# Ledger of designs, part 43: VH-VL binders against q8ixk2r445to577

Target 1, 133 residues: q8ixk2r445to577
Amino acid sequence: FFGMLQNKGLTDYCFDYNPPDENQIVGHQVILYLCHGMGQNQFFEYTSQKEIRYNTHQPEGCIAVEAGMDTLIMHLCEETAPENQKFILQEDGSLFHEQSKKCVQAARKESSDSFVPLLRDCTNSDHQKWFFK

## First folded at step 1 (VH-VL)

Design z38 (framework fv_zigakibart)
Fold by ESMFold2-Fast, scan of step 1:
Structure z38 (fold): chain C 133 residues (1-133), chain A 120 residues (1-120), chain B 107 residues (1-107)
Amino acid sequence: as target 1 above (133 residues)
Amino acid sequence: QVQLVQSGAEVKKPGASVKVSCKASGYTFTRYAMHWVRQAPGQGLEWMGYINPGSGKTKYNEKFKGKATMTSDTSASTAYMELSSLRSDDTAVYYCARPYSSGRWYFDLWGQGTTVTVSS
Amino acid sequence: DIVMTQSPSTLSASVGDRVTITCKASQSISSYVAWYQQKPGKAPKLLISDASSLESGVPSRFSGSGSGTEFTLTISSLQPDDFATYFCQQYHSYPYTFGQGTKLEIK
């Protein structure tokens, strides 16, 4: 699967990664922003290794969650995906982060009133359901 | 040079349709969405929607669903906006506009505008 | 829909004056605000994005500030070329919405 990763509950919002430039793709938080359908900063690939890849820039980035954290951060992709970079896209659209046993949820970022994907306890909420467009 | 050039002014009768064109030059046409914004005489700006020129997929402001139709011709680097069943309150200047490439959608490039007048 | 309200609707000023235009959003829009200048018969021109980022080629006398629901465009020393209508725009949510405009006219 590849394309724009859109939220079912927050229907106009997609995964979005807008790094400062190609040399700074690592360490920044993945956000949610209005789906534009143009790919680019919203184009992600879901791989057979259960990675969510951002490959608009080189080197390719892979979404990760650090132990004890709930934010999705861009890391460098590795030849063999580490556990913190693995997300199980389930049949109902849930994105399950196996290492933490949490699901990715569209949520408000308190500091800016913008939206971000965060790890939360898994529920059947549409805010935790994602699909590729 | 990076530019959007729109078709000329149109005068139409109520019930007619009008199709406005917007020709892009100086950038990769399929890399940017094309938005349409109208401005009634002496009034503010109203966002109508956008088209992804590469895929043909569109998103409309609810107010314009069933009223406006957006299309594009990638070989001609031209976007189109057709307005059907014209009423006198559709009299406005219609602009095409290109958003910033970063996906934060404010408009850094505008067409010169097309005046559409609907009169008896 | 997010409603953008500008204040004042009309402002009379003289060359050299400091001018302030305010834009208020009906709900929090973070910093997803742009400001445009429009002269009669012309398309709008981008001045400011992300509430405070000056567009390349725009004179430094223009500045923007604010976050959440209140935003301000300031012209520190008004020049003859600045007499125009100014619009704010939110791009936080669909549909995109603009303020009603502020007409800046010579005193």
Scores: ipSAE 0.290, ipTM 0.793, lowest interface PAE 4.3, mean pLDDT 89
Fold by OpenDDE, second read of step 2:
Order: structure tokens, then sequence, then C-alpha cells
Structure z38 (fold): chain C 133 residues (1-133), chain A 120 residues (1-120), chain B 107 residues (1-107)
């Protein structure tokens, strides 16, 4: 699966990554933004290694969850996907993070008008449903 | 010095194949995709596709699927593009081009171009 | 595919003239447009990225503008070295596409 990763509940919002330093693509938080498909900021791939890969330049970035965190942070992809980069995109659209045993949910960033994907306890909420478009 | 050096001009008969090479130097070959762009005589530029040497991932323009095959040899820092079943309308200058980083896929580095002529 | 319609196809001008080349996209592409200069027998040279960002080493007489569907390349005062073919390119969506080119000739 590849393309825009769009949320079902938060209509018209997609995974978005736009690092401030074009030469340092890792270490920043993945956000949600209106789906526009422009450039490559919203292009992601779900790989056979269960990675959510950000394929804009090399080396490629892979979404990771750092220990104790509930945010999605861009790390470098590795030959073998580390445990904190493994996600299961389930048939029902839920995006499950294997290591934390939590689901990715579209949420409003605190004290902001922005939105971000956050790890939350898994529910049947459409805000935890995702699909590639 | 950062540069892309392509193989020399080719003259082929219809139905033949040709493989163009693009050797990169002055930068880390696997850190950038290599794109290929075609320019028929007196015509504009056509994006053919790219290969990501680091991952092996390729993306082709639908127009050139089945026509062009892109490969790379990381040990030689060289990208290759093979054209099969050549026709007269495949006559063109073929360029390899390196994109700007961070999803800005405009091309700041180009090979000198390889002229492929297909004639009976 | 996104079609980049470039105009004019040919432009005759004199040294010192102000010239404008236009590219129209078949759909909105924000500012994901680059402009190239190409001289005979040479590869294209990047002039402008992101619609209006002048590349390093490019003379200031070159400028780009536009967003959405209409983009322009302007040369404020033509110099002898500027007579060449110019291309626009979109990198909004695959497949990336170019305008058909504008040949800038000496009048």
Amino acid sequence: as target 1 above (133 residues)
Amino acid sequence: QVQLVQSGAEVKKPGASVKVSCKASGYTFTRYAMHWVRQAPGQGLEWMGYINPGSGKTKYNEKFKGKATMTSDTSASTAYMELSSLRSDDTAVYYCARPYSSGRWYFDLWGQGTTVTVSS
Amino acid sequence: DIVMTQSPSTLSASVGDRVTITCKASQSISSYVAWYQQKPGKAPKLLISDASSLESGVPSRFSGSGSGTEFTLTISSLQPDDFATYFCQQYHSYPYTFGQGTKLEIK
C-alpha cells in the first residue's frame, strides 16, 4: 500500500511530514494535514516489513515510536525493521503499533489548531481508521 | 567534483536493445534517486522514471513501462537504463538526472546525455 | 497526467528586451514548478525551483512567479547568453511533466 494515508474520522486529513531541515529528515514529528497530495510530504508506503515508510529521498525514513512517547517520529529505515517501527494496518482500517500495543489515532494537537497522529488505546473510533488513497 | 557521466552515443537497428550507463561521482550514489529523462529531436523533455539505488525501488512513467528498464550497480556508482524493442521513435537524447533532496524532485545535476539513434 | 502548456513555443527578441514565458498546468500544482535553460547539445540547466526560488549562480535578471495553475519565467533584460530553449517542469505529481519548451531566438 502506498500514497496518502488518510484518516476516516478526521475527514480529509492525511499523514504529513515536512522536516524543517531538508538535509536532516529524521527526528521530527509526523503530523496530520489536509490531504492535497502535493509534492511528497504526504506520500507514504506500508511495506512488507510492516513499516510506514516516508519515501522522499535516501536514506528513506520510517515512522517510529520512541520509548515512553505517544507521538510518531521519523527515523531512518533499517535493513531489518526495528520493533518500534512495526505497524499492522488491519483490515478494519486500524493502524496498530506492535510494540506499544496501541492504535494510531487522529487527534488535535494540544493548544493548537493542528492535528497529529497519536498512540491511544485501541477503540472502534473512526479516528483510528486509516486508508491509503 | 559532483558529476554524472553517461555512456557514448548509440546507433541501433529497429528491434534491438540498448543499455545506457550513468556513472555518478562526487557524492554518495545511494543517497539520491536517479531519474531518466528523454528528449526526442526538436521535442520537449519527457520524464521516464527513476531508480532508488539505495533501495532498488523503481518508478516508471506508464508511457515507458515495458520499454525502459532501470537498474543500478552501487559498487560502481552507476545507473543503467535499457531500452528494448527499439523503434525509430525511440531516437532521442537520454539524460540521467539527480533530483534535489527532501522531496524536491527538480533536477540540479544532469548527465551530458546519450544520443540513441534507431534507424534501418 | 498533469499537462504543462508552455507559451509561446518560439519567441524572437533583442538584447535588452524584457521577455516572459508562461506555463499553465492542467490542475493546481501549488508552487511545485521548476524552470530550466537548455542550449544546443547541452543538458538542461536548473534556473528556478519552487516557482520563484532563484538557483545559486543564476543571474538576477531571471525571475519566476506564479502559483496554482499559472506560472511565468521572466528575463528582465535579455543578454546574449540568454538565447536558448526554456522548459518548465512540474514535480507535484507523478509522472513529472515538462512544458514543450520555448525557443528564445535573436530577432
Scores: ipSAE 0.000, ipTM 0.627, lowest interface PAE 11.2, mean pLDDT 92
ESMFold2-Fast, scan of step 3: ipSAE 0.281; ipTM 0.792

Design z39 (framework fv_zigakibart)
Fold by ESMFold2-Fast, scan of step 1:
Structure z39 (fold): chain C 133 residues (1-133), chain A 121 residues (1-121), chain B 107 residues (1-107)
Amino acid sequence: as target 1 above (133 residues)
Amino acid sequence: QVQLVQSGAEVKKPGASVKVSCKASGYTFTRYAMHWVRQAPGQGLEWMGYINPGSGKTKYNEKFKGKATMTSDTSASTAYMELSSLRSDDTAVYYCARATKLYFPGHFDYWGQGTTVTVSS
Amino acid sequence: DIVMTQSPSTLSASVGDRVTITCKASQSISSYVAWYQQKPGKAPKLLISDASSLESGVPSRFSGSGSGTEFTLTISSLQPDDFATYFCQQYHSYPYTFGQGTKLEIK
């Protein structure tokens, strides 16, 4: 699967990564942004190794859970995906993070007036349902 | 530089349909949501819904589901709002408006000049 | 739906006056409130976003405050160009809703 990773509950919002510096793609938080269909910052690939890859730049970035936090950040992809970079896209649309036993949920980022994906206890909420478009 | 230009006034009879256009310029059309807001004579503002021109996806206020249809033409940088089965209470000024927050649609930083739709028998 | 209630519905004032318009939400909306000015025959114009952020090009006599359920728009020294209708809007939850408007009239 590849394309825009869209939220079912927060309709019209997609995973988005727009680093402040085009030459430095790692370390910043992944956000949710209105789906624009133009690729690049919203183009992700779900791999057989359960990675969510950001292919806009080289070397490729992989979405990772920030150590000790519930936030998702961009990190360099590894030859073998580490556990913090593995997400199971389930049949019901849930993105399950195996290492933490939590699910990715669309949530409002308080200070920035924007939306971000965060790890939360798994529920059957549409805000935890994702699909590639 | 940013400008939203709407189509001219329409006078329709009950049961007809009307399609209002909103031509955008001065920014990347597909990067902002386009919302529609109406204002009946002597009344307040009523949010109808929005379209994301980049994806074609829409979200409607429940009151307008099945009544209003929002579309867009990215090659022309134009958004459309069509009302079907017009009644006299659809008489209003219809505005298109651009959402300021790319990451969170909400408040409207630029508005079209408005299109007056009059439904009379 | 979140109901936005403005008070007063009509306000008469003189040039130089300090005027205050209030907007109450039926439930907490944090700071997700915008204020618009509308003159007869014209589209609304954004004045304030995020409850208190003044938009570029808007005169500094306009200010907004509040959080949660009660919000205020203040004009510190009313000018002739300020006689208009003012609307608050919440963008915390769908459907987005507006207050009924406050018409600011010459006294």
Scores: ipSAE 0.006, ipTM 0.558, lowest interface PAE 12.3, mean pLDDT 85

Design z4 (framework fv_zigakibart)
Fold by OpenDDE, second read of step 2:
Structure z4 (fold): chain C 133 residues (1-133), chain A 120 residues (1-120), chain B 107 residues (1-107)
Amino acid sequence: as target 1 above (133 residues)
Amino acid sequence: QVQLVQSGAEVKKPGASVKVSCKASGYTFTSYAMHWVRQAPGQGLEWMGYINAGTGNTKYNEKFKGKATMTSDTSASTAYMELSSLRSDDTAVYYCAREYRYSSGWFDPWGQGTTVTVSS
Amino acid sequence: DIVMTQSPSTLSASVGDRVTITCKASQSISSWVAWYQQKPGKAPKLLISKASSLESGVPSRFSGSGSGTEFTLTISSLQPDDFATYFCQQYNSYPYTFGQGTKLEIK
């Protein structure tokens, strides 16, 4: 699966990553923004290693969850996907993070005007449903 | 410089249709949503809906479903809003407005507005 | 729909005055409020986003505050250029809604 990773509940919002430097793509938070599909900022791939890859110039970035955090941060992809980069995109659209045992939910960032994907306890909320478009 | 330029004033008869254009410049048109807001004479602002210029997805205020149709032409960096079955109470200034990048809900900049007058 | 009740509808004041405009939401909307200034025959201009964030180029005499259901726009010392109509807007949820406006006129 690849393309825009769009939220079902938060209509018309997609994963968005915009690193300040195209040559230094890691270390920043993945956010949500209106889906537009232009450029590389909203192009992701779900791989056979259960990674969510940010498709850009190599080296490629993979979404990771750092210990104790509930945000999605871009790390470098590794030959073997580390545990904190493994997600399960379920048939029902839920995006499950294996290590934390939580689901990715579209949420409004506190004290921010932006939306972000956050790890939350898994529910049947459409805000935890995702699909590639 | 980011700018939204709307089409000129329109005078229509009841039952007619009108299509207002909003030409965008100074930014990547397909990267943002274009919203439409109307203002009846001496009245407040009323949100009508938006179109995502990138995907073509639209969201309408329920009040304007069936009344307003929002479209866009990416090649022309132009958003359109068509009003059908015009009535006198459709008389208003109609604004296009861009949603601020990575924000969700406030508008900047605005078009200069298009006055639509419906009279028999 | 979330109703934004703006008050007062009309406000007469003098240059140098401190004025406050209030918007009350029919339900909690966190801090998702914007304020606009509109002059006759012109489009609204964004003043404040997120209840308190002053936009670039907006004079510091403008300020916003509030959370939950009550929000205020304050002009600390009115200038001649400030006489206009002001609107609040919520963007907590669709449909986005505006206050009915406050016309600030010269006393």
Scores: ipSAE 0.024, ipTM 0.647, lowest interface PAE 4.4, mean pLDDT 91
Fold by ESMFold2-Fast, scan of step 1:
Structure z4 (fold): chain C 133 residues (1-133), chain A 120 residues (1-120), chain B 107 residues (1-107)
Amino acid sequence: as target 1 above (133 residues)
Amino acid sequence: QVQLVQSGAEVKKPGASVKVSCKASGYTFTSYAMHWVRQAPGQGLEWMGYINAGTGNTKYNEKFKGKATMTSDTSASTAYMELSSLRSDDTAVYYCAREYRYSSGWFDPWGQGTTVTVSS
Amino acid sequence: DIVMTQSPSTLSASVGDRVTITCKASQSISSWVAWYQQKPGKAPKLLISKASSLESGVPSRFSGSGSGTEFTLTISSLQPDDFATYFCQQYNSYPYTFGQGTKLEIK
């Protein structure tokens, strides 16, 4: 799977990564922004190692969750995917983070001006359903 | 300078349709959502919906589904809102408003408003 | 839908007064509230976002506070230019909803 990762419940929002510094792609939060259909900052690849890769910059970025956190952060991809970078895209559209046993949900967070993908207890909410477009 | 300029006032008979325009300038039109808000005479503000100017995708307040249609013209940097089957209770000032930042939820700037009057 | 209720509906005050306007949400909306000022015949103008963040160019006499279900807009020393209608707006979830407005009148 590859393309724009769109939310079913928040119907016009896509995963978006736009770091303020092109030379430092790591450490910033992944956000949700209006889907624009042009790839760029919204183009992601879901790999056979269960990674969500951001290939717009070199070196390649991989979405990760740090221990005890609920936000999705961009890290450097590794030769063998670490557990904190593994997400299972399930048949029903849920995006399950194996290490934390949580699901990715589109939501607002006080620390962000935008909607963001956050780890939350798994529910059958459309805000936790994702698909590549 | 960021600004939104709306079309002029309209007077329509019941059953007619009206199309309001909102021309944007001073920013990248396709990077922002354009929202529509109405205000009936002497009353409060009512959110109608938005259009993603980059994709043309829309989200409507359930109350306005089937009544309002939102479109945009990227080459002209213009958003449109059309009301069909006009009734007297559609009389209001209609505003377009831009979302301020990245899915922020608040509006800045606003258009000057377009008065739509439905009367016989 | 989240219902936003403002109080009072009308407020009479004099120049130099401290005035407060309250906005209540029917359910918790964290800090996802904006405040707007509207003068007769004009479009609304953004004053405050995220319950308490003052918009650039808005006079410092305006301030916002609150979280959860109760929010307040305060004008510390009322100026003649401040007589207007004020609206709160929640953006926690769609549909976005506004309070009914508070009309600030000369006493």
Scores: ipSAE 0.175, ipTM 0.749, lowest interface PAE 5.1, mean pLDDT 88

Design z40 (framework fv_zigakibart)
Fold by OpenDDE, second read of step 2:
Structure z40 (fold): chain C 133 residues (1-133), chain A 120 residues (1-120), chain B 107 residues (1-107)
Amino acid sequence: as target 1 above (133 residues)
Amino acid sequence: QVQLVQSGAEVKKPGASVKVSCKASGYTFTRYAMHWVRQAPGQGLEWMGYINPGSGKTKYNEKFKGKATMTSDTSASTAYMELSSLRSDDTAVYYCARQYRGYSWPFDYWGQGTTVTVSS
Amino acid sequence: DIVMTQSPSTLSASVGDRVTITCKASQSISSYVAWYQQKPGKAPKLLISDASSLESGVPSRFSGSGSGTEFTLTISSLQPDDFATYFCQQYHSYPYTFGQGTKLEIK
């Protein structure tokens, strides 16, 4: 699967990554932004290694969850996907992080129009449903 | 497990002050906001404000500005709410409630409540 | 302030009944609505978040729906343990506000 990774509950919002330096693509948080289909900031790939890959910039980045964190951070992809980079995009649309055993949920920053994907306990919320578009 | 344990019931005279405590355990105290909610006898719930223990930032319902003061002690994982110039209509159950910090989020855990009675 | 108008204030029903509680917001609040259950002498308990997300441990007979300005809590088949007071809440913007509450009584 590839393309825009869109949230079901938070309508018209997609995974978005725009590092400040195209030559330093790691270490920043993945956010949610209005799906616009322009540029490469919203293009992701779900690989056979269960990675969510950001490969519009070199080197290729893979979404990871750091220890003790609930945010999605861009790391470099590895030859063998590390445990903290493995996700299962399930049939029902839930995006399950294997290591933490949590699901990716769209969340709104307090008193703002900014949104981010967070790891939360898995629920039946549409805010935890994702699909490639 | 997450627990919020509040101080015991208080009986006060009009004009007095009272300070209610809410001791948190089972989670990282500074990663969550602590909200306070009031419930007058037989009435609904009323949001009073919150404190972010990690930063000390507070936000009050305008209705309770000057009435309620929210503080926290991170070393004790305890949030406090002081009510000043107590009046009879301050009689209520006061709850502390946890909210995931920095996001629009519901109150997932509540204290057991503290009854404050103001009477002559 | 955002006003959450909850209805009905009181609801009498029997075990096995399907009941619906409604909250209407004075302005659009997307899906930032929670539903709480409160029993006498106890603190509110979170049942539903984000309008329709069932909290862990909450029976599946509870469900929430709605977006924008109208929200609904539904209990598909009342159980004895469900008789309590229910509150809706918006956490869209400050000050956070609650509905007036719905006391669900046994008929």
Scores: ipSAE 0.216, ipTM 0.782, lowest interface PAE 2.0, mean pLDDT 93
Fold by ESMFold2-Fast, scan of step 1:
Formats: C-alpha cells, sequence, structure tokens
Structure z40 (fold): chain C 133 residues (1-133), chain A 120 residues (1-120), chain B 107 residues (1-107)
C-alpha cells in the first residue's frame, strides 16, 4: 500500500512529515495534519518489510521509534529493516510496533492544539485505527 | 579510538584476483556501513559500493557489479573487498570508509588505502 | 547518476589568501554534500558535512555554504598546511559521486 495514511477516529487527519529544515530530513518527529489529498508531505509507502517509508529523498526515510520513547521519528532506511522500524498493519486497522509491543495512536501533543502519532498500549479505540487513502 | 587499518600493497598479474581487508577498531562494527572507494593514479575518487556488516547486505555501483565482491567478518571486525579478473586499469589505491547508518551521513573515517598494481 | 563538477580544477594561491572552490550538482541534492581534503599519499579527510557543518578538529578558517545545486568551500586565510586536493561528494542518491577534485598549489 501507498498513499495518505489516515486515522479512523481523528477523521480528517493524516500522517505528515514536514521538517522545519528542508536540508535535514532525518531526525524530526512525524506529525498529524489535515488531509489535503495532494500527496507530498503526506505520501507514505507501507513495504513488505513492514516499514513506513517517506520516499521524496535518497537515501530513503523510514519511520522509527527510539528506545524508551513513544514518538515516531524519521530515520534512514536500511536494506534489512531494524526492529524499531517495523509496524504491522492489522486487519482491524491497528498499526502494531513490533519492538515495543505497542500500537500507534492519534494523540494531542502536550500543551498544544496539534496532533501527533504516539505509541500507546493497544486498545480497541478508533484513534488506533489507520488506513491508506 | 576509531581506526580503520587496511592490508598492504599488492602486485598482481592480469587475470588474477586480489582481496583487500579493512580492520575496524574503536567503535561498534555493526552500527556503521563500510564503503569502498577507488582512486586510480592521478584521478579522482570513485564509489564502488558498501556492505552493512551486521546484515551482510551489499549495494554495488553498477560499474563494479560482477567485478567486486564485498564481505565482512563481524567476529574479527573486518571488511573485505575482492576484485576478480584484474586488468591494468584496475591499478589504483582502494580505500575503505565508514558511514553511520542512523542518519544521512558522509564518510567520517577512512582507512589508509591499499595500493593494487596490475602489471604483466 | 548525479554528476559533481568542481571549479577550478587547479588553483594557485599564496599564504594568507582567501580561497573559494565551487561544486555544482547536475540535479538538486538539498544539502547532502561533504567536502574532503586529500594530501599526497594520504587518505581523504572529512572537513565539512551537510554542506556547512564543520567537522570536529577542523580549523575555523574552513567554511561551507550552498544548497540545491551549487556549493562552495571557502578558506578565509590560507595556511601552508592547506595546500592539498579538495573533493566534494554528494550522498543524496546512489551511486554516491565525487567532484573531479581541485588542486590547491603554491603560487
Amino acid sequence: as target 1 above (133 residues)
Amino acid sequence: QVQLVQSGAEVKKPGASVKVSCKASGYTFTRYAMHWVRQAPGQGLEWMGYINPGSGKTKYNEKFKGKATMTSDTSASTAYMELSSLRSDDTAVYYCARQYRGYSWPFDYWGQGTTVTVSS
Amino acid sequence: DIVMTQSPSTLSASVGDRVTITCKASQSISSYVAWYQQKPGKAPKLLISDASSLESGVPSRFSGSGSGTEFTLTISSLQPDDFATYFCQQYHSYPYTFGQGTKLEIK
């Protein structure tokens, strides 16, 4: 699958990667933003190695979660996906992070009126259900 | 501290093969990709490819496919680059260089180089 | 392949001079450019990463700038130890490619 990765519970929001410095695409947090349907910063690919790739640059960016953290950040893709970059998109729409055993949830960023995907204990919440559009 | 030590100079006849080694120390060997770069006499630098030591995965510059073979031994923290069917235009200094795998990064440490001379 | 073209190929200068070397990419590479210094018989040494970030231990007289397709390495006050060949490299796309080199010689 490829396209805009949209949240079922936060109905108009998509995965979005728009780092503040265009010359440094790696190391920044993935956010959620209103789906615009134009691809660009919201275009992602789900691969057979269970990666979520951002393919506008080479080397390619892959979403990862660093040890002890709950935020999704952009890292360099590798030829064999490391465990921190593997997400299982389940039939029910949950996005399961294998290394941490947690699910990706749409959440409000602390002390702000903005949204981000975060790792949380897996639940049956629509805020943990994702689909490609 | 970080060090990459390459094997010594080689003189080979056309048609032979040569295997250059690059021994790493001072860092976690499997965390960095090892790249190989060639420099012919009086010429610039030419990227040959890399190996990710922990996975064994390789990527070659199209010019060197079927010519160069990259391998690694994680227990010895050593990377290898073998050239087959040597010709006189393979005469060059061959460098190993490391690259961090977590970020887009250049080659921060290089081996001292191995001179390979191919002559009849 | 992305072609990296340096200018000039050879540059004659005197100690104390301000020296500028340019590197041009055949297509946009954002800021994924490094600069290396190579002295005769030695391996290249990384000077600048990400177009403008000075490596630890490199003298402050070296600086880099640029983005997209045009990049510059500047030495603000040339020292005797700076006579060497300088290479730019793109690490935006495979195959990684280098400029042809700029040889900095004593005038």
Scores: ipSAE 0.000, ipTM 0.517, lowest interface PAE 17.1, mean pLDDT 85

Design z41 (framework fv_zigakibart)
Fold by ESMFold2-Fast, scan of step 1:
Parts: C-alpha cells; sequence; structure tokens
Structure z41 (fold): chain C 133 residues (1-133), chain A 119 residues (1-119), chain B 107 residues (1-107)
C-alpha cells in the first residue's frame, strides 16, 4: 500500500511530514494536516517489513516511536526494520505499534488547533482507523 | 566505522565498457544515497549521478544519460557504475560518495578507481 | 545546472599565513555549500558543511562563511598538512556541482 494515509474519524486529515530544517530530514514529529490530494509531503508507503515509509523526499524515512514515548518521529529506514519502526496495519484499519502494544490515534496537540498521530491504548474509535487513499 | 571500498584500476580500449564497484560497510546501505563523481587527470570534480539503493531509484547528470548506468546489490551492499562506448576523454578517477539525501553533503568517499582509455 | 566558480585557481602561501578561498554560485544556494580538501592521489575529504559547520575531527583553523551566492573558506594559520586542492560544492539541487578547485601550494 502506498498513498496518503488518511484518518477515518478525522476525515479531512492525513499523515504529513514537512520538516522545518532541510538539512536534517529526520528527528522531527509526524503531524496530521488537511489532506491536499497531491501526494508530496503526505505520500507514504506501508512496506512488507511493516514500516510506514516517507517516500516524498530523499533520503526515505521510516516512522518510529521511541521506548516510553507516544509521539511518531521520522527516523532513517534500516535494512532490517527495528521493532520501534514496526506497525501492523490491521483489517479494521487499526495501526498497531508492536513494540509498545498500542495503537496510533489522531489526537489534538494540547491547547492548539494542530493534530498529531499519537500512541494510545487500543480502542474501537474511528480516530484509530487509517486507510491509504 | 563507515567504509566505501572500490574495485581496482582498469585499462580499456575505445568502444569498450567498464563497470566500477563500490562496497559499503559500517552503516545501513539502503538508508543513504550513493553518488558517482569523476575527475579527469589534473581537472576538477564532475558529478555523474546517484542511486538510492533502498528503492533502486536513479538520477543522472544529463551529460551521462545513456552513457552511465548505476545499479546496486543490496544483499552485497555494493553499488555499481557502468560506462559504455568508452572514449579517451572518459579517462579519469571515478569515486563513489555517500550522502544522507536531498540538501546533504558527501560525508564519506571511496578511494577512487582509475579508468584509463587508450588504444 | 548551478555553476560554482572558485577564486583563485592557484594560491601560493607560507606556513603561518592566513588563506582565503572564495566560491561564487550562479544563483542563490542559500547555505547549502560544502568544502572538501583533496591531497594528491587521494579522495576528497569533507571539511565544512552548510557553509560554516566544521566537520568533526577537522582542525579549528578551518572556517567557512557565506550565504546566497558568495562563500569563503579560511585557514587562519596555514600548516604543512594544509597544502592541497580545495573544492566547494553546492547541494541545494539534486544535481550537485563543484567549483573548479583551488590549488594551495608552497610559496
Amino acid sequence: as target 1 above (133 residues)
Amino acid sequence: QVQLVQSGAEVKKPGASVKVSCKASGYTFTSYWMHWVRQAPGQGLEWMGYIYPGSGSTKYNEKFKGKATMTSDTSASTAYMELSSLRSDDTAVYYCARDYGSRYYFDYWGQGTTVTVSS
Amino acid sequence: DIVMTQSPSTLSASVGDRVTITCKASQSVSTWVAWYQQKPGKAPKLLISKASTLESGVPSRFSGSGSGTEFTLTISSLQPDDFATYFCQQYDSYSRTFGQGTKLEIK
């Protein structure tokens, strides 16, 4: 699967990565932003190694969650995907982070109009359901 | 530690082809771009193009389109650059160099492969 | 292609001298310029990235500055190990281009 990774509950929002520092494309938080339908900074690939790969710019990044954290951070992809970069895309659209045993949820950044994907306890919420457009 | 080790010197006749290798170690080969740069005797550096081993995607300097072919073997962590229809002005040292991607610099270079084209 | 032009093409200097090499881009490249040192028979070595960031392990006598279209590499007190050819490179575009090189030789 590849395309724009859209939230079922937050229907106008897609995974988005546009780092502010051009010379460091990794290490920044993945956000959610209004889907624009043009790919670019919203184009991702779900790989056979259970990675969510950022394919818009070079180098290709892979989304990771560090131990003890709940934010999704862009890291360099590795030849063999490490545990912190593995997400199981389930039949119901849930995106299960295997290492933490939590699900990716569309959530509001505290006290702002911004949205981000965060790890949360798995529920049947549409805010935890994702699909490639 | 990061190392890029290139194949040995080659002497070829005009019209022949040459394939230069660059074996990477000390990092995840598929996470970095591999560029090729040549340097004619006593001259400056000329960028030829790159390959991203993670996807096989390539970009060439227009001057080398149809002349150079870049490939990679991820299982061997090796990048290749093949030049066809060699001419005397292809005599140069050919370098591989890695970068982290768009708007990044070449942090490690191979030692260079001398290609001599003579009759 | 973005054209990178270095000056001078050859520079004669003595140990202890302050040396400045300039590099001009045909269009703005912001700060996306690197400097490399090349000794005879060897591959180029990265000295400076992002116009002014000194690479780990490079002596502090090396410094870079500039933005837009004009960049400089300075060696504050030349050492014997510094006699080499120096190249600037823009990496603003995927199509990378180098200056023609500045040969730093013993006076």
Scores: ipSAE 0.000, ipTM 0.515, lowest interface PAE 14.3, mean pLDDT 85

Design z42 (framework fv_zigakibart)
Fold by ESMFold2-Fast, scan of step 1:
Structure z42 (fold): chain C 133 residues (1-133), chain A 119 residues (1-119), chain B 107 residues (1-107)
Amino acid sequence: as target 1 above (133 residues)
Amino acid sequence: QVQLVQSGAEVKKPGASVKVSCKASGYTFTSYWMHWVRQAPGQGLEWMGYIYPGSGSTKYNEKFKGKATMTSDTSASTAYMELSSLRSDDTAVYYCARGYYDKSGFDYWGQGTTVTVSS
Amino acid sequence: DIVMTQSPSTLSASVGDRVTITCKASQSVSTWVAWYQQKPGKAPKLLISKASTLESGVPSRFSGSGSGTEFTLTISSLQPDDFATYFCQQYDSYSRTFGQGTKLEIK
């Protein structure tokens, strides 16, 4: 699967990664932003290794969650995906982070009016349902 | 089942403070926002602010900044709202209400806590 | 700051009537509007979210519509249990705001 990764509950919002420095594509938090339909910073690929890859820059970035954290951050992709970079896109649209046993949820960024994907206990809410567009 | 149970009615004198509690059960307390809403006698609903217990992050209605303080105790699954320097026009029913994510309506409400400020 | 203006403030109706309550936002709130029902002495109850999504357990005679700045709540065939005060709310901003309420009373 590849394309813009859109939320079923926050229907106008897509996964978005726009690093402030083109030479520093890793280390920043993945956000949710209004879907613009042009790909670019909202274009992601779901791979056979269960990675969510950012395909706008080289080297390619892979979404990860560090131990003890609930935010999704961009890391460098590795030849063999580490456990913290593996997400299962389930039949119901939930995006399950295997290592933490939690689901990706659309949420408000801490202390901000902007939106971000965060790890939360899995529920049957539309805010935890995602699809490629 | 999901329940929000608030503390009992309070009668306070002007200048005092009051702390209202809202105990949550039946869901993961840190996965939802807890909002506070005030309703003066015979009046409409007024949003005061929220706390997100998962991080402790708060947002206040500008009118209540410096007046209301929202806190939470995740081990007790309880949210708190404290009002300082009470005036007669703070007389109202105070509700806690659950928001699922940042863009949601309030699906579960506490029963309300009546705060009466009189001299 | 988003202001929600609700009309009418009071509405008198009979059982079986079709009633409509309107809510206007001072700026676009997309579809991020909820409707609540409040009976005397009780907490508000969520009826509709995202302008038109009926909440579980709410009777189908309730419906919502609208987008942008104008929203409506309609009760297609008024029942005795429906006499209450109704509030709209925008949640497009983190700073939520409510309409002033519409008291639906028996004629």
Scores: ipSAE 0.005, ipTM 0.544, lowest interface PAE 13.8, mean pLDDT 86

